VH-VL binders against q8k2p6. Designs and how they scored, part 1

Every score and structure here is a prediction.

Target 1, 141 residues: q8k2p6
Amino acid sequence: KYTSVCVGREEDIRKSERMTAVVHDREVVIFYHKGEYHAMDIRCYHSGGPLHLGEIEDFNGQSCIVCPWHKYKITLATGEGLYQSINPKDPSAKPKWCSKGVKQRIHTVKVDNGNIYVTLSKEPFKCDSDYYATGEFKVIQ
Below, numbering starts at 1 at the first letter of every chain, in headers, positions and changes, except where a header shows other numbers; antibody chains aren't numbered by Kabat.
ipSAE, averaged over its two directions, is called F for ESMFold2-Fast, E for ESMFold2 and O for OpenDDE. V2 adds 0.75 times the mean of E and O to 0.25 times the DockQ between the complexes of E and O.
[cut] marks letters that were taken out.

## First folded at step 1 (VH-VL)

Design A01 (framework fv_nisevokitug)
Fold by ESMFold2-Fast, scan of step 1:
Structure A01 (fold): chain C 141 residues (1-141), chain A 123 residues (1-123), chain B 108 residues (1-108)
Amino acid sequence: as target 1 above (141 residues)
Amino acid sequence: QVQLVQSGAEVKKPGSSVKVSCKASGGTFSSYAISWVRQAPGQGLEWMGGIIPIFGTANYAQKFQGRVTITADESTSTAYMELSSLRSEDTAVYYCARDLYYDSSGYEAFDIWGQGTLVTVSS
Amino acid sequence: SYELTQPPSVSVAPGQTARITCGANNIGSKSVHWYQQKAGQAPVLVVSDDSDRPSGIPERISGSNSGNTATLTISRVEAGDEADYYCQVWDSSSDHYVFGTGTKVTVL
């Protein structure tokens, strides 16, 4: 149902490795990391923190954007929330990395003739980050 | 077995402050967050804020911003909630509860509760 | 602001089923927790994450959550089930925990 939207040029993102855009009235952040493009809703699913101001860090072999507000880790590739689970009955055990499932809506990025195109994702049908994707929470003016 | 034990009832004057303690027994204190929830006479439950002891970071409900301070002392396994500028409307039972939240674990539930502390604010 | 609406009271006969609803826009996308509070006592977690029962909670108590309504179901009701019940979620939009308005269950 969504058409692709040109949001910029490859040369513009290569130096900063991220950019923000408005696509069909939805604010997104595009990351360029390890040779790949990743797009997602700009506000964190947890409390609406600005993901475009966060740091990218690897956890359990997966590249994540870390929300600057509450340190929530979101995988760049799938939009999953990663966390460490502690077993209080075994304090000697190292925390295990777990996933809360897909919480942050990700979008499709395609590059054509040096132009970056974003197509908004309609899957999953409902996503926690959707709440922050509407007009009142806009970070870009 | 984990248990949360709170300090005793208090009677305070308007404009003063109160500091309620919550001591965890049975270990694991630093592995979970501690939240504070109050209940005015005949009313429902209201979340005030919480703390993650291992990080020392506290998070407060908007209604109580500027009046509430939540702290934790890991060496004594004790969390504290201090409410300042008391009003008669602050008369309530104050509960501490173990919040199943650790480093973004996403368990936003309260599985173990303290017995409650009645704070009465009267002139 | 995000509000969880519960019926103020539910009356049920012993051995019958009590159903307590918790209503809010798109609550089915959130994790709903339920607490039982008996007179003069602290609340007790009876259902976590929509439908999980904590250890020690009877099988008669169950939960579900879909669309705009979460439901706590108490089957084969006993006198000891008489209490106030509260639903609860984390509201990411306001960065706080939200409790429902509460339901008083009376066993007649």
Scores: ipSAE 0.000, ipTM 0.518, lowest interface PAE 14.4, mean pLDDT 84

Design A02 (framework fv_nisevokitug)
Fold by ESMFold2-Fast, scan of step 1:
Structure A02 (fold): chain C 141 residues (1-141), chain A 121 residues (1-121), chain B 108 residues (1-108)
Amino acid sequence: as target 1 above (141 residues)
Amino acid sequence: QVQLVQSGAEVKKPGSSVKVSCKASGGTFSSYAISWVRQAPGQGLEWMGGIIPIFGTANYAQKFQGRVTITADESTSTAYMELSSLRSEDTAVYYCARGSDDFWSGYFDYWGQGTLVTVSS
Amino acid sequence: SYELTQPPSVSVAPGQTARITCGANNIGSYSVHWYQQKAGQAPVLVVSDDSDRPSGIPERISGSNSGNTATLTISRVEAGDEADYYCQVWDSSSDHYVFGTGTKVTVL
């Protein structure tokens, strides 16, 4: 059920802090951030924006990739969509950070002797990003 | 049709090293993982490690890390397993086996015939 | 490390059914493969991906996998089924192939 694929070398990702790969016909992005590797579907669950072109920023103590198309914030560690909620009855109240739950499928990253391996998440639940993970939405040429 | 042929039996002294070969014929060599599995007399199967020839990077089981070296030569379609600092407990039949899918995963669809390594004075 | 536990031995009379279990936490989320090994021979794949039978393997041999237990079932056992049987998974959390502890099936 789970398969592991070598996608590249640690030395190649350390400078750019990211890379893209095709793993079993699925396009993924791998991020290196704060000493940790994170992999997820390359297309944002919100509208298919290219996450490998986004910026990594911290929000409410969590490191996120920010989709360049609509600025949606996705946690690197869990694939959760973060947003700020507002109280429309009290616009002077400070917005609070909330999670929409896990929307972006994340994948397991392992490092072995300087090689980076990705194992796809094939759990029975569906992630919203699954819609953009196949067919005509391919980013990598 | 894939066939894995291993080198012949070896008798080694404690403290020495042994290098067993596994030559693949037929099918694809480079992208399939070639693993080494050993079996001591009367004992079960124990995965030692493997290599994906196209990447040249080996993956080792924790127990053998530091003593085993697995390599592959794509030009001869041959994988090698070298075990150092041999002890009597290393007496076993050593098998090479090919993974069923490209890269790491799945089951072993083809097995070598096995190589008996005996460690004694 | 992830460990697959099998009973050390199973005894069965000819014509009866042998069941060999392979236990591990949440093994139902893994693809389990089974090998038969006769004395002096290399292992032979008899079940792949939980329940698939490779070409040439008789219908008497079947597999299942759910929860914490995978099972290899040999129905209408014949003398030629006497062998050691091993379950196996690829553990993505450690990037390791893991074999079960093995079960010796004795037919009378």
Scores: ipSAE 0.000, ipTM 0.493, lowest interface PAE 19.0, mean pLDDT 84

Design A03 (framework fv_nisevokitug)
Fold by ESMFold2-Fast, scan of step 1:
Structure A03 (fold): chain C 141 residues (1-141), chain A 125 residues (1-125), chain B 108 residues (1-108)
Amino acid sequence: as target 1 above (141 residues)
Amino acid sequence: QVQLVQSGAEVKKPGSSVKVSCKASGGTFSNYAISWVRQAPGQGLEWMGGIIPIFGTANYAQKFQGRVTITADESTSTAYMELSSLRSEDTAVYYCARGTYVEYSGSYTYYFDYWGQGTLVTVSS
Amino acid sequence: SYELTQPPSVSVAPGQTARITCGANNIGSKSVHWYQQKAGQAPVLVVSDDSDRPSGIPERISGSNSGNTATLTISRVEAGDEADYYCQVWDSTSDHPVFGTGTKVTVL
């Protein structure tokens, strides 16, 4: 079971609406978006792109971080990879949003007395972003 | 008729990277996915990954995670596949292939209707 | 991971029927596609969605899919049918296509 770790102050994240931290030797990004905090592994599950440098945009009613390397769309709330399916035989049909399931590990964020705490999640047991969360892929430290 | 034209053969040393291009003509580029499929000498077809150009989103086979990058440039109707940290086992013909991706009655179907001519990549010392 | 098993080779005399199987658990619930690859050439789609023939593909080439086996049938075989044949499905669990092991068809 992981303990919570203080990663900074609310006042420090308000202007940029994001921050990076090392929690129990794992690099994470914390986003502040629409009044909520979201934490996830810092490197995109696809190819290790730096999610903390990405843009937040809504797709199919869900707020996502868009990886700057290959534009992968990851839900802030659940860590799901979103994509669009198209039917070239019916170009008048509206493209449909689909999910690849949970691909990016998300972590719990709590605020107490102006301090931001992150608790690492062990669920799911294996997550695609885990490959980039350890070893030679680390940027901070 | 749709045509996919790939860049020419390459000889690379172990540890280097290779970037192969695939230029589409004759049809729409944005409404179709472009995949990369390789074939080692005497072996079968192995899917590496694909991209839907209009969305810019790529998907990769787990075997190639961290080594392959697929991109597309809609302005030139060209897709690219870059494979890094090359090994002798990466010697293969690399094909680009246009994929259809449709949902019918809740079921997805995805097949390759047109293929590039292939690019031989030889990795040797 | 979902694997599609094909016989390595099939030998057939001209004018006879060649049948190439593609085996996997519950493959009948998936859409199976077939490619023909002649020596030194890129693959060519010959059957899509179990049984649909692309334009230019002769009607003597047909497909079927049920239970645990999909089959590509080439009737009245000609020398020009000599090639490697691959089946393929989309595996929704891994979110990528899976190719069969391939079958070399030799026309005697």
Scores: ipSAE 0.000, ipTM 0.523, lowest interface PAE 11.9, mean pLDDT 84

Design A04 (framework fv_nisevokitug)
Fold by ESMFold2-Fast, scan of step 1:
Structure A04 (fold): chain C 141 residues (1-141), chain A 123 residues (1-123), chain B 108 residues (1-108)
Amino acid sequence: as target 1 above (141 residues)
Amino acid sequence: QVQLVQSGAEVKKPGSSVKVSCKASGGTFSSYAISWVRQAPGQGLEWMGGIIPILGIANYAQKFQGRVTITADESTSTAYMELSSLRSEDTAVYYCARGRYTYKSGYYTFDYWGQGTLVTVSS
Amino acid sequence: SYELTQPPSVSVAPGQTARITCGANNIGSKSVHWYQQKAGQAPVLVVSYDSDRPSGIPERISGSNSGNTATLTISRVEAGDEADYYCQVWDSSSDHYVFGTGTKVTVL
């Protein structure tokens, strides 16, 4: 089990609505959105795009971070990749929202006495974003 | 308990198509991914593609794109693999295999396998 | 394209230890699964997620995965362990399941 790590003050993230941190040698982004905190690996599961520079938008009733590189949509709460499924054989059919499953590793955030703590998650055991979470893809100094 | 039962052996002519079925029992069909893996005589395992019924999406290995179609019918808990433009090198045992899809572990393992269907392509 | 390389064969005497390697660039960053296939039968999952044993699989069978090599270890080998063994990963970059080249274990 990972220990929790203090990454900053609540007052600071509420001004910026996001922050980046290094937790146990892993780069994470923490978002503050609609009164809740969400943490995930900083690089998008698709091609390592910088999620901390993305826009937050709602799709199919779920708040997502949109990767700035290729516009992949990742739910803040669960780390699922959302996409619209279309059927070229039936052009009259409306696109529907689907999930590719959990692709982006999310982490636990808790607030205690004005301090923000992040605990790294080992679930799921393997996650697509893990590829970009170590080694040559690190960007935070 | 969980069981995958495939349709019987087929003998097909070059240029024809074959459609193999895989009926799941003993579990919730939509909570799993179903993949198709083939094995030519004396050769190793080769993934052809799969479907995640709950997402309504099928995915194919590049080698088979354009020739393979994988579908699922949740009402009958049956997955299908159709391979077209058959050639003699398509002679193989075709397996369906289940990967349990969960939000915690994804769809990475093949925990249960069908008995296999021998498809022979000859003239 | 991502390829998992295994030795084509391993010969082992009863009671000895068989080690089957699965090599690929940075395979330690992926989850490796192992399948046993006996002649004329469908494959059976024997190790999942690098080192987890499914229910019913004996403790003699274990796995590890680090760097560029994953290893399946079968200790105190029995005649019933004679089979072909395949490693497998999910390659997220291509959205493909990739199987190893396979290793035939012969118990002599």
Scores: ipSAE 0.000, ipTM 0.487, lowest interface PAE 18.7, mean pLDDT 83

Design A05 (framework fv_nisevokitug)
Fold by ESMFold2-Fast, scan of step 1:
Structure A05 (fold): chain C 141 residues (1-141), chain A 121 residues (1-121), chain B 108 residues (1-108)
Amino acid sequence: as target 1 above (141 residues)
Amino acid sequence: QVQLVQSGAEVKKPGSSVKVSCKASGGTFSDYAISWVRQAPGQGLEWMGGIIPIFGTANYAQKFQGRVTITADESTSTAYMELSSLRSEDTAVYYCARHLSSGWYTPFDYWGQGTLVTVSS
Amino acid sequence: SYELTQPPSVSVAPGQTARITCGANNIGSKSVHWYQQKAGQAPVLVVSDDSDRPSGIPERISGSNSGNTATLTISRVEAGDEADYYCQVWDSYSDHYVFGTGTKVTVL
């Protein structure tokens, strides 16, 4: 397990309800939404879009960050990619919400004495967003 | 208030099947995953599998592959676990449990009361 | 397969501290959840993600996780803490939940 890193103070995140940080050479975004903190890799698993510039919207009862590049929807709580499937055998049927599984690596966030700490997650072992989390894809310095 | 209510106790013969139900109330059924966990008398907890109702995806523990089927009916907010080819070793209390979210990885925040299934000749 | 090993039993006097370990290779890289089960009842989540407490769980119950050992600590033990305790992780390699072997806490 990685050691936890202090990325900021609760007072500061209240202004924008998000912040970016570099944790053990990994770029992450932290969202504060509906009283909860969520951290994930900063670049979208689909094509490396900057999630810290995205909009948070609810889909099928789940709060998601919507990637500004290609509108992929990622759950804040689990890092799952959500989409609506259509049934080609019944075109009149309502589309169903589906998950592509965990595609965006999420990290743990803890608050201690007003300080926000992020601990990088090694689970799952492989995650699609890992491809954009290193090297030439850096968003922030 | 969130509540999971399971069907009543069953007594089955070896070789038969049992289907246990779990009705959810107080929360939105489709927003959460449901797992099934069993506990033989005097033994520990054993995960059998789970389902994410809104996505129609089920996942099963390897030990129960081929014998367990987990389904969900969103219209009645009910999850089901069917276990076939019953053996005396399947005598256990069977619990349904709600995941804290619609995904895997999260803990089980609410549990059903349990259903005792007794397998004997 | 990935296995979580707990001591079978822990005996503790009222007011003392009980420590329940959950051992596995590199368990510190996983998120550990803890459940309390009283006789004849369904389990209750008491610690999530290594050290977080669900609402309603007393502060005297805490968790930690590092290296090869996760620990559930119950301070100022009360008779009502007598129960079986189970640790749990999601094993991403097998896509399975794994429960620990369970620890019976007896308050004497």
Scores: ipSAE 0.000, ipTM 0.512, lowest interface PAE 15.8, mean pLDDT 85

Design A06 (framework fv_nisevokitug)
Fold by ESMFold2-Fast, scan of step 1:
Structure A06 (fold): chain C 141 residues (1-141), chain A 121 residues (1-121), chain B 108 residues (1-108)
Amino acid sequence: as target 1 above (141 residues)
Amino acid sequence: QVQLVQSGAEVKKPGSSVKVSCKASGGTFSSYAISWVRQAPGQGLEWMGGIIPYFGTANYAQKFQGRVTITADESTSTAYMELSSLRSEDTAVYYCAKEYYDILTGAFDIWGQGTLVTVSS
Amino acid sequence: SYELTQPPSVSVAPGQTARITCGANNIGSKSVHWYQQKAGQAPVLVVSDDSDRPSGIPERISGSNSGNTATLTISRVEAGDEADYYCQVWDSSSDHPVFGTGTKVTVL
């Protein structure tokens, strides 16, 4: 288990409803949405798009961050990729909402005395977003 | 709206390198990806690679890996494409293009005017 | 390697309809974008995400995508529609854009 890291104050995020941080050499984005905090790897599992620049929208009853690159929809609570299944051989078929499973690594957010703490998650053991969060895709400012 | 303005035409010798610039104005430079696409005379469009200024990491088409380097300077809102070991076959118009961040389908909504690079002995 | 095949040329009379195809295995499962390139100019995005028209693009230009063929349709063709047209997708296997071979549209 990683130790928790203080990334900022509640007052700093409530106006913007998001912030970015580097936690144990890993870039994360923290969203404040509907009274809850959600943290995940900053780069989209699909192609490394910047999720902190995306829009939050509800799909199939779940709040998602929409990747600003290819409209990939990622649930804030679980990191699942949502998509609509369309049968190209039958254009009249209605689209169906489906999940690709957990693709984006989410992290734990705790608030203590007005401070926001992020703890990196080791579960699942391997997650698609890890590719863009490690190795050559790590950004050192 | 975003505009992309490229550096002027260049004539280079075989074996040399060329570095083309693409200056962006409008929008937040780090909020979109910039790709480089070339077009040889009378030929189609060929993607060379792209960069995400926010991450500083570039991705290259297999054909150009080892010869192309794409960089970005956030302070000047400028992306660069450097192509080394030039051959006559590299004679082409080189375009920079912004990915369409508003609808994010992998489409290129804004293109630079193009830079003609001529490789001749 | 995923390839998008277009006819090299299409000839059409003014006022008629031009159809430009873009063929690839199961292209209907991908989002197809179309670019218009006039001589000496940079490409212009004319259709995005199969059928969406960017602001400023005339309604005479439309797109569709199903099965193994995407189609760009230009209705009531005008001389100003003469150009090269390219389709493009994002290829998931290589994780980067792929352009079609291009079609030269000539208005008679």
Scores: ipSAE 0.006, ipTM 0.562, lowest interface PAE 11.3, mean pLDDT 85

Design A07 (framework fv_nisevokitug)
Fold by ESMFold2-Fast, scan of step 1:
Structure A07 (fold): chain C 141 residues (1-141), chain A 122 residues (1-122), chain B 108 residues (1-108)
Amino acid sequence: as target 1 above (141 residues)
Amino acid sequence: QVQLVQSGAEVKKPGSSVKVSCKASGGTFSSYAISWVRQAPGQGLEWMGGIIPIFGTANYAQKFQGRVTITADESTSTAYMELSSLRSEDTAVYYCARQYSSSWFPYGMDVWGQGTLVTVSS
Amino acid sequence: SYELTQPPSVSVAPGQTARITCGANNIGSKSVHWYQQKAGQAPVLVVSDDSDRPSGIPERISGSNSGNTATLTISRVEAGDEADYYCQVWDSTSDHYVFGTGTKVTVL
């Protein structure tokens, strides 16, 4: 079982609205967006791109971090990969938004008395981002 | 009912270049990645490179860097693959193939062209 | 360079099950796609994203992917299944697509 780890103060994240931390030897990024905190593995599930350097944009009503390397869209709340799909009845029509499922491991964030705590998620199944959370892909700050 | 139609067979001399076309019909061209895959006689499939037309970005396999140029013309929904400095070992069937997504995320190649045989001989 | 290793050939009798493996380190962390290629024809996607079947592909064709091995399983094999089969992934290290070495399935 993972314990919660204090990673910083709310006042420290206010200007950039993000921060990076190492929690139980795992590198994570914490985003502050629209009044809420979201934590996930720092490297994108697709190719290990640095999500802490990406831009946050809304797609189909969901706030996403966009990987700066290949523009993969990952929901902040659930870690789902969003993409545009073909309409089978009209392939010339504009694509619709779909989810590839949960690909990026999301972690729990709790704020208490101005302190930010991160608890690593359980592993009920293998998450694609887990590959990039290991040794050789660590970001040296 | 998206279809990819390739240009016809070519016979080329060593040292020349070849340019194969791949025309998409019945679907949105610009937002999907188009890859080029070759197959030498009796051999397996080999990825050469691809392009995402809407971004104008091409990506090439290291083995073909400097010899392959992949381009796209959105107005005609056509992708092109040009291979220069041809050698006998370049004799192969060349395929274009489309992926479900406009990104380089590893979606399957769901639509394939019929293939273009390029023969390099003296 | 990331390589996907497949057995060069598999022989199977009609009605039996053929299993084709695709091996590579940590392949279970990648999305594996499978293509069927009949003589003189372009490849056809038969399994996408490890285990999804594209529209029109028979239920007797299935896929799995875990650890260091992905597997394509063809149950109740028919003569029409005789073909070359290729697995494929996207390699994040090199930013290119990698095809397996290919497996020729012969139905006798």
Scores: ipSAE 0.000, ipTM 0.510, lowest interface PAE 16.6, mean pLDDT 82

Design A08 (framework fv_nisevokitug)
Fold by ESMFold2-Fast, scan of step 1:
Structure A08 (fold): chain C 141 residues (1-141), chain A 123 residues (1-123), chain B 108 residues (1-108)
Amino acid sequence: as target 1 above (141 residues)
Amino acid sequence: QVQLVQSGAEVKKPGSSVKVSCKASGGTFSSYTISWVRQAPGQGLEWMGGIIPIFGTANYAQKFQGRVTITADESTSTAYMELSSLRSEDTAVYYCARVEDYYGSGSYLFDYWGQGTLVTVSS
Amino acid sequence: SYELTQPPSVSVAPGQTARITCGANNIGSKSVHWYQQKAGQAPVLVVSYDSDRPSGIPERISGSNSGNTATLTISRVEAGDEADYYCQVWDSSSDHYVFGTGTKVTVL
């Protein structure tokens, strides 16, 4: 049901490796990282932190955006919340990386003739980030 | 360090309302959830609701929905809890507390607490 | 509704070990936090995430969580450990905080 929307040019994103856009009344951030484009809701699923101001770091082989407010780690590719769990029966063991499942809504990014297009994900499920994506929580005026 | 300082004790009549304040200092106020937890004399802890000040959005426990209002004023770093239609069973110490999740796991805890405000409801 | 059950009281002699249980179905799949509350005072976080110890909390206080029971253990008990203790989880299915029924620890 959602059509693709042109949000900018490839040359425009390469300098900062990210951009923000409003797509069908929804605020999104687009990241360019390690040669790939990733789009997701702009506000963190935890408490609405501004993901476009966060740092990208790799955890357990997955590139994540780290929310600048409470350091929540969100995979760029899947929108999963990553965290470390400690085994209480073996406290000497290294912490294990775990996933809380998909918490941050991601969107499809395609490039055609140097133009970047975003297609909003369909809603067969609810993402926690949906609460912060529209209405009272708008970041981009 | 973070401190939460609450307003003083209140004595109220049944059917009235009470508004308790919680002033934060020594840290970031706007981006942390401030929750309200009450404790009746000799009883356990009961969560009432919370607010994220930067958004002004409050969540309430089902038991208090429609009777409690939680607000925040970012300019004074103060959160408020107003409870209406007071009954004798509302006699309790009311605490504000800051919510944290150190690992981003969705397992929330209360790391800093206000000193508590005793609200007595009597005729 | 998800409920955390604690024994109402635990009595322990100085130097001995006190164990406070927090029971609920499959509580081992959740992270349990523990608060100490002394008479007339606000609660203080003493254990987070089942077994983490906040700065300033003595090593005598520890926690564990497995299956249907989380446990707060206070070794080499001192008079100053006398307090009420509450366990707490976040219940994602109901989007609210659940506190245990509370345990009064008396040091004789």
Scores: ipSAE 0.005, ipTM 0.599, lowest interface PAE 11.0, mean pLDDT 85

Design A09 (framework fv_nisevokitug)
Fold by ESMFold2-Fast, scan of step 1:
Structure A09 (fold): chain C 141 residues (1-141), chain A 122 residues (1-122), chain B 108 residues (1-108)
Amino acid sequence: as target 1 above (141 residues)
Amino acid sequence: QVQLVQSGAEVKKPGSSVKVSCKASGGTFSSYAISWVRQAPGQGLEWMGGIIPIFGTANYAQKFQGRVTITADESTSTAYMELSSLRSEDTAVYYCAKSRYSSGWYKYFDYWGQGTLVTVSS
Amino acid sequence: SYELTQPPSVSVAPGQTARITCGANNIGSKSVHWYQQKAGQAPVLVVSDDSDRPSGIPERISGSNSGNTATLTISRVEAGDEADYYCQVWDSSSDHPVFGTGTKVTVL
C-alpha cells in the first residue's frame, strides 16, 4: 500500500555505496553491494545501532551488514540475523552458522532512469526492527 | 533520570503464582534492560532473570528456569515477573533493576525499584 | 559455579577506614561493581567497573580489583555508611550476573 519514493540518484550512491533517507516517516538505509541495491530500517533490531555506519562482510556465503554497536550480523538480502551456534556441553564441536529468522525489516529498491526508488514493506506483519524505526530513535533530522 | 515503581506486597499460598509489576518513568524504556533480583529475609541478593524489552526475549538464572517468566509492555513502560509453583522459601523482597545494555548482557544495575515483599504461607 | 565470597561482617570506628573484600578465582580479569543497601531500602550502586564512582557518591568510597581479590574501601567512616555491601560481576561461564555473599558494616 505504500507508494514508492525517490531517494536519490544512482550516480551518487555508487560513489559512497550507501545512503540514508526518510520514507513515509520511516528512516532507512540503502546499500549498494556487488551490483545489488538493498534497503532496510536504519537502526539494528538488536539495540538500535546505526547500521549505515556498519561494515559489510560475508558470512556463510551471505553478505551482511555488521552493526557497529554490538557486531550483530544482518543479511542484506533477507534481513536475517546470523550467529554461530555453540554447544556448551561439547565446546570442542565445530560451530554452525544459524539464522534467528527475519529480524530486520527490508524494503524494496527499484532503479528507473537513473533514479533510486524505495517502497516500504509491510511483510512480515511484525519485525523486531520496527520498534526502532519511528519516534524518538530518529537519526535523520 | 529513571524511576522504577513496583506493585504492592502480596501474600500467597504454596503452589500458587505471583505476578509483580515494575513501572518505569524517565528515559527510553525499550533502550535498556530490566532484571529481577530477590532477597530472602536476612539473606543476600539473588539474580533471577532479565529482559531487554525490544527483543521480547528473557534470560533466566538456571535455578529459576521453568518457574519464572519475565515480560514487558512497552505501551505502559512496565516490566513483569511471574513466579509459579510458589514454596515457602520463595518468601522474599523482589526488586526490579535497570541496566544499560552493553556489548554483552547486563553489566551493573544503576537504578532499582523500591522492592515488593512476597510472603508464601499456608 | 562462580562464587564471590565476602566476609559476613566488618566493624569500624568513626573516622577510621573500612575494607570489604570480594574473593574469587581471577576476579581481577573481571569488572567488579559494588552496591550499598541500608536497612529497609533498595540497593544503591556505589562503585562500577572496579573503581568508577557514580554521580553523588563521596570520594571517601573507592574500589580496586587485582588477582583474586576486589576491595571496597570506605575512608573516614561516618555513621551513615552503616549498611550491607555487595559486590557483583558478570559470570561468562553461566552467562549471568552473580552477587557476592554480602558484608554487614557496623559503625561502632
Scores: ipSAE 0.000, ipTM 0.486, lowest interface PAE 18.0, mean pLDDT 83

